# Ledger of designs, part 48: VH-VL binders against q8ixk2r445to577

Target 1, 133 residues: q8ixk2r445to577
Amino acid sequence: FFGMLQNKGLTDYCFDYNPPDENQIVGHQVILYLCHGMGQNQFFEYTSQKEIRYNTHQPEGCIAVEAGMDTLIMHLCEETAPENQKFILQEDGSLFHEQSKKCVQAARKESSDSFVPLLRDCTNSDHQKWFFK

## First folded at step 18 (VH-VL)

Design d13
Fold by OpenDDE, look of step 18:
Structure d13 (fold): chain C 133 residues (1-133), chain A 121 residues (1-121), chain B 112 residues (1-112)
Amino acid sequence: as target 1 above (133 residues)
Amino acid sequence: EVQLVQSGAEVKKPGSSVKVSCKASGGTFSRWAISWVRQAPGQGLEWMGVIIPYFGTANYAQKFQGRVTITADESTSTAYMELSSLRSEDTAVYYCAKSRYYGRSGVFDYWGQGTLVTVSS
Amino acid sequence: NFMLTQPHSVSESPGKTVTISCTRSSGSIAYHYVQWYQQRPGSAPTTVIYEDNQRPSGVPDRFSGSIDSSSNSASLTISGLKTEDEADYYCQSYDHSTKGWVFGGGTKLTVL
């Protein structure tokens, strides 16, 4: 699967990544932003290694969860996907992070008007459901 | 070092078309967003449209929809803006501008030198 | 759709501080990044502030950006004003409705 990774509950919001330095794409948080369908910042791929790749840059970035964190951070993809980069996109639309055993939920960023994907306990909320478009 | 070099000044008659080029160097052209912005004499900046060469996707301001065509040639790292049915009000300096990302972080970090297009009978 | 409104002109003496405002008509200024461009006569615009308050390399720290959610406006502040700062300044922000960008009307800064 590839394209925009859109949330069902938070209508018209998609995974979005735009690091401050175009030559250094890792280490920053993935956010949610209004879907624009133009690619680039909102173009992701779910791979056979269960990675969510930011596939518009070289070297390629992969979404990871750092220890003790509930945010999605961009790391470099590896030949063998590390455990903290593995997600399961379920048939029901839930996006499950294997290592933390939590689900990705669209949420408002604290003290901000912005939205971000955060790891939360898995529920049946539409805010935890995602689809590629 | 990123550079955007535009084609030279144009003088056109009303009803004709103009095509301005913007050649990029010093980076990965395909993955940028190349916008076109014009500025009439003594007036402000006006966004016209954008293209992302990598995806082949283009979008235009409603004002210019149907009259402007933005294209890109990845092999030559060149973006083009064609404006048809020219009128005197289209007399302006036309800029190409590069942004690394589309959307929220929409800084135009590099600009072409501008191309003057004069429309007169 | 939204508009960005700037004052037509501002003026100040060298060494002083000047502020140029940019008011967003709709949508949250806090959520939508604002950029500022400087344009000297006969030249293309150059970036002086991006993403509200970030300064590109080469831009002196006399230039700063801020946002005010209460007034839904962004501000460009230039301290220690120099004659070379005389230029037109434009704010800019992304429009999710048009999937494009909107510029303010521009502000002419005159250094007295």
Scores: ipSAE 0.329, ipTM 0.826, lowest interface PAE 1.5, mean pLDDT 93
Fold by ESMFold2, look of step 20:
Structure d13 (fold): chain C 133 residues (1-133), chain A 121 residues (1-121), chain B 112 residues (1-112)
Amino acid sequence: as target 1 above (133 residues)
Amino acid sequence: EVQLVQSGAEVKKPGSSVKVSCKASGGTFSRWAISWVRQAPGQGLEWMGVIIPYFGTANYAQKFQGRVTITADESTSTAYMELSSLRSEDTAVYYCAKSRYYGRSGVFDYWGQGTLVTVSS
Amino acid sequence: NFMLTQPHSVSESPGKTVTISCTRSSGSIAYHYVQWYQQRPGSAPTTVIYEDNQRPSGVPDRFSGSIDSSSNSASLTISGLKTEDEADYYCQSYDHSTKGWVFGGGTKLTVL
């Protein structure tokens, strides 16, 4: 799967990545923003290793969640996907983080009018449902 | 260092077309968002459209839809803007510009030098 | 889509402070970053403020940007005006309805 990774409940919002330096992608949080459909900073790929890859940059970025955290952060992809970079996109649209046993949910970022994907206990909420377009 | 170098000035008759080039250097051209912005004499800036070559995506301002075509040649790192059915009102300086990101954080941080297109009868 | 409305011209003396407004006609100005460009005669625009209030390297701190949600406007403030600040200034923001960008009409700053 590849393209825009969209949220079902927070309609017209996609995974979006805007690191302060476009040439240094590691270590910043993935956000949600209105889907623009142009590729680039909203283009993601779901791989056979269960990675969510940001292929707009070389070397590629892979989304990770560090132990004890709930935020989705950009790491470099590795030859073998680390456990903290593995997500299961299930048939019902839920996006399950294997290591933490939690699901990715669209949430309002604290102290702002912005939205971000965060790990939360899995529910049937449409805010935990994702699809590629 | 990112640079955008445009083709030289053009003089055109009404009803003809013009194709302006924008050669990029200093980065990964194929993944850039390259916009075209024009400015009529004594007037403000007007966004015309954009291309992102790697993704094969383009978008045009409604005012220019059907008259403008923006293309790219990745092998030469060159973007092109073609404006057809020219009118005297199309007399302007045409700029190419690279935005940092598409959408929210889309500052135009690098600009070409501009290309004057004069349309006269 | 929306318009960004700027005053046509502003004028102020060297050493003083000027503020250039940029009012968004529909939708919240706070949801989309505002950029500001300076354009001197015969030159391409250059960025003086991006992402509402950030300065590129080399832009002096007497240039500042702000957002006022109550008036749905952005402002560029230039303190300690110098004669070299005399230029046209444009605001710019993203229009999601067209998935493109909109520029304000421009403001001619005269430093007398």
Scores: ipSAE 0.686, ipTM 0.881, lowest interface PAE 1.2, mean pLDDT 92
Fold by OpenDDE, fold request of step 22:
Structure d13 (fold): chain C 133 residues (1-133), chain A 121 residues (1-121), chain B 112 residues (1-112)
Amino acid sequence: as target 1 above (133 residues)
Amino acid sequence: EVQLVQSGAEVKKPGSSVKVSCKASGGTFSRWAISWVRQAPGQGLEWMGVIIPYFGTANYAQKFQGRVTITADESTSTAYMELSSLRSEDTAVYYCAKSRYYGRSGVFDYWGQGTLVTVSS
Amino acid sequence: NFMLTQPHSVSESPGKTVTISCTRSSGSIAYHYVQWYQQRPGSAPTTVIYEDNQRPSGVPDRFSGSIDSSSNSASLTISGLKTEDEADYYCQSYDHSTKGWVFGGGTKLTVL
């Protein structure tokens, strides 16, 4: 699966990644923004290693969850996907993070009108449902 | 350093077409979006359209839909803007501009030097 | 669709501070980043502010950007005005309805 990773509950919002330095694509938080469908900063791929890869340019970035965090941070992809980069995109649309045993949920950023994907306890909420478009 | 170099000035008759080129250097062309922006004499900036070469996706302002075609050649790091059915109102300086990201973070951080297109009978 | 409205012109003497406004007709100015471009006579535009208040390398700190949600406007402020600042300034923001970008009408800054 590849393309925009769009949320079901938060209509017209997609994974979005805009690192401050275009030559340093790791270390920053993945956010949600209105889906534009043009690729680039909203192009992701779900791989056979259960990674969510960003943009597919070299070096390739993969979404990771750092210890003690509930945010999604971009790391470099590795030949063997580390445990903190493994997600299960389930048939019902839920995006499950294996290591934390939590689901990715579209959420409002605190004290902001912006949105971010955050790890939360798994529910049947449409805000935890994702699909590639 | 990133640089965008455009083709030279054009003089065209009404009804004809013009194709302007924008060659990029100093970075990774395939990572960028290339927009075209024009400016009529004494007027403001007007966004025309954009292409993302790597993905082959393009989008155009409604005003120019059906009359403008934006293409890109990754092998030469060159973007093109072709405008057909030219009219006198199309007389303007045409700029290419690159942005790393699309959407709200789509800052045009580098611009070409501009290409004057004069449409006159 | 929306429009970005700028004053046609502003003037100020060297050493003073000038502010150029950019008002969005619909949608939230605060949610969609605003960029500012400087265009000197006979030259291509250059970026002076991006993402509301960020300065590119090489742009002096005399240039600053801000957002006012109450008036749904962005502002470019130039302190310690210099003769070299005389130029046209354009604001820009993303239009989701068209998946493109919109420019303001531009503001001519004259240094007296």
Scores: ipSAE 0.919, ipTM 0.960, lowest interface PAE 0.5, mean pLDDT 96
Fold by OpenDDE, look of step 20:
Structure d13 (fold): chain C 133 residues (1-133), chain A 121 residues (1-121), chain B 112 residues (1-112)
Amino acid sequence: as target 1 above (133 residues)
Amino acid sequence: EVQLVQSGAEVKKPGSSVKVSCKASGGTFSRWAISWVRQAPGQGLEWMGVIIPYFGTANYAQKFQGRVTITADESTSTAYMELSSLRSEDTAVYYCAKSRYYGRSGVFDYWGQGTLVTVSS
Amino acid sequence: NFMLTQPHSVSESPGKTVTISCTRSSGSIAYHYVQWYQQRPGSAPTTVIYEDNQRPSGVPDRFSGSIDSSSNSASLTISGLKTEDEADYYCQSYDHSTKGWVFGGGTKLTVL
């Protein structure tokens, strides 16, 4: 699966990644923003290694969850996907992070009108449902 | 350092077409979005359209839909803007502008030097 | 679809502080980043502020950006005004409906 990774509950919002340095793509947080469908900063791929890869430029970035964190941070993809980069996009649309045993949920960023994907206990909320478009 | 160098001034007749080029250097062209912005004499900036060369995706301001075509050649790191059915009102300086990202983080951080297009009978 | 409204002109003496406003007609100014561009006479625009309040390298700290959610406006503030600051200034923001960008009408800054 590839393209925009869009949230069901938070209508018209997609995974979005805009690192401050265009030549250094790792270490920053993945956010949610209004879907534009133009590719680039909203283009992601779910791989057979259970990675969520950002864009397709080399070196490729993969979404990771760092220890003790509930945010999605971009790391470099590795030949063998590390445990903290493994997600299961389930049939019901839930995006499950294997290591933390939590689900990715669209959430409002505190004290702002912006949104971010966060790890939360798995529920049946549409805000935890995702699909590629 | 990133640089955008545009083609030279054009003088065109009404009804004709013009194609302006924008050659990029000093960075990774394929990672960018390239927008075209024009400015009529004594007027403000007007966004015309954008292309993401790597994906080949383009979008245009509604005002120019059907009359403007933006393309890009990754092999030469060059973006193009073609405007057809030219009118006197199209007389303006046309700028290409580079953005790191599409969407809200779409700062035009580098600009071409501009290309004057004069449309007159 | 929205518009960005700027004052047509502002003026001030050297050494003083000026503020240029940019009001968004619809949508939250706080959620959609605003950029500011400087255009000196006969020159191409250059970026002076991006993402509301960030300065590109080379832009002096005399330039600052801010957002006011209550008025749904952005502001460019130039302190310690210099003659070289005389230029047209444009605000810009992303339009989700058109998937493009919108510029303000521009503000002519005259240094007296």
Scores: ipSAE 0.895, ipTM 0.952, lowest interface PAE 0.6, mean pLDDT 96
Fold by ESMFold2, fold request of step 22:
Structure d13 (fold): chain C 133 residues (1-133), chain A 121 residues (1-121), chain B 112 residues (1-112)
Amino acid sequence: as target 1 above (133 residues)
Amino acid sequence: EVQLVQSGAEVKKPGSSVKVSCKASGGTFSRWAISWVRQAPGQGLEWMGVIIPYFGTANYAQKFQGRVTITADESTSTAYMELSSLRSEDTAVYYCAKSRYYGRSGVFDYWGQGTLVTVSS
Amino acid sequence: NFMLTQPHSVSESPGKTVTISCTRSSGSIAYHYVQWYQQRPGSAPTTVIYEDNQRPSGVPDRFSGSIDSSSNSASLTISGLKTEDEADYYCQSYDHSTKGWVFGGGTKLTVL
């Protein structure tokens, strides 16, 4: 799958990545923002290695969750996907992080007007349902 | 270092078209969002449209829809803006600009030097 | 679809502080980043503030940006005003309804 990774419950919101330096992509948090449809910073690919790849940069980034954390952070992709970079996009639309055994949920960041994807206990909430377009 | 170098000034007749070029260097041109912004004499800045070459995606301001075409040639790292059916009101300096990201974080952090297009009978 | 409204002109003496406002007509100013550009006569614009309050490298720290959600406006503040600051200033933000960019009308800053 590839394109805009959208949330079912938080409609018209996409995975969005805008590191402060466009040439230094490692270590920043993925956010959610209104889908613009132009590709670039909202273009992601789900690979056969269960990676979510950021295709706007070379070398490409892969979304990871560091041990004990609930935030989705950009790492460089590796030849063999590390366990913390593996997600299962399930048939019901849930996005399951294998290592933590939690699901990606759209959440409001810290009472701000910003939204971010975070790991949470898996539920049937539409805020935990994702699809590519 | 990112640089945007535009083609030279042009004088055009009403009803004709103009195609301004913007040659980019200093990065991965195909992944950039290249916008065109114009400024009539004594007036403010006006966004015209954008292209992201790698994705082949373009978007135009409603005012220019149907008259503007923005294209890119990845092999030469050059963006183009063509404005058709020119009128005297189209006399302006035309800028290309690179934004960092589309959407929320879309600062225009690099600008071309500008191209004066004069439309006169 | 919205407008960004700036004062037409502002004036102030060297060494003083000036504030240029940028009011968004609809939708929240706080949800979409605001950029500020400086344009001197005969030159292309240059960024002085991006993402509401960030300074590019080389921009003096006497330039600052802020957001006021209650008035739905952004502000560019220039302290310790210098004659070299005399220029036109534009705010800019994203318009999701059109998927495009909007500039404010511009403010001519005169250093007295």
Scores: ipSAE 0.657, ipTM 0.877, lowest interface PAE 1.4, mean pLDDT 92

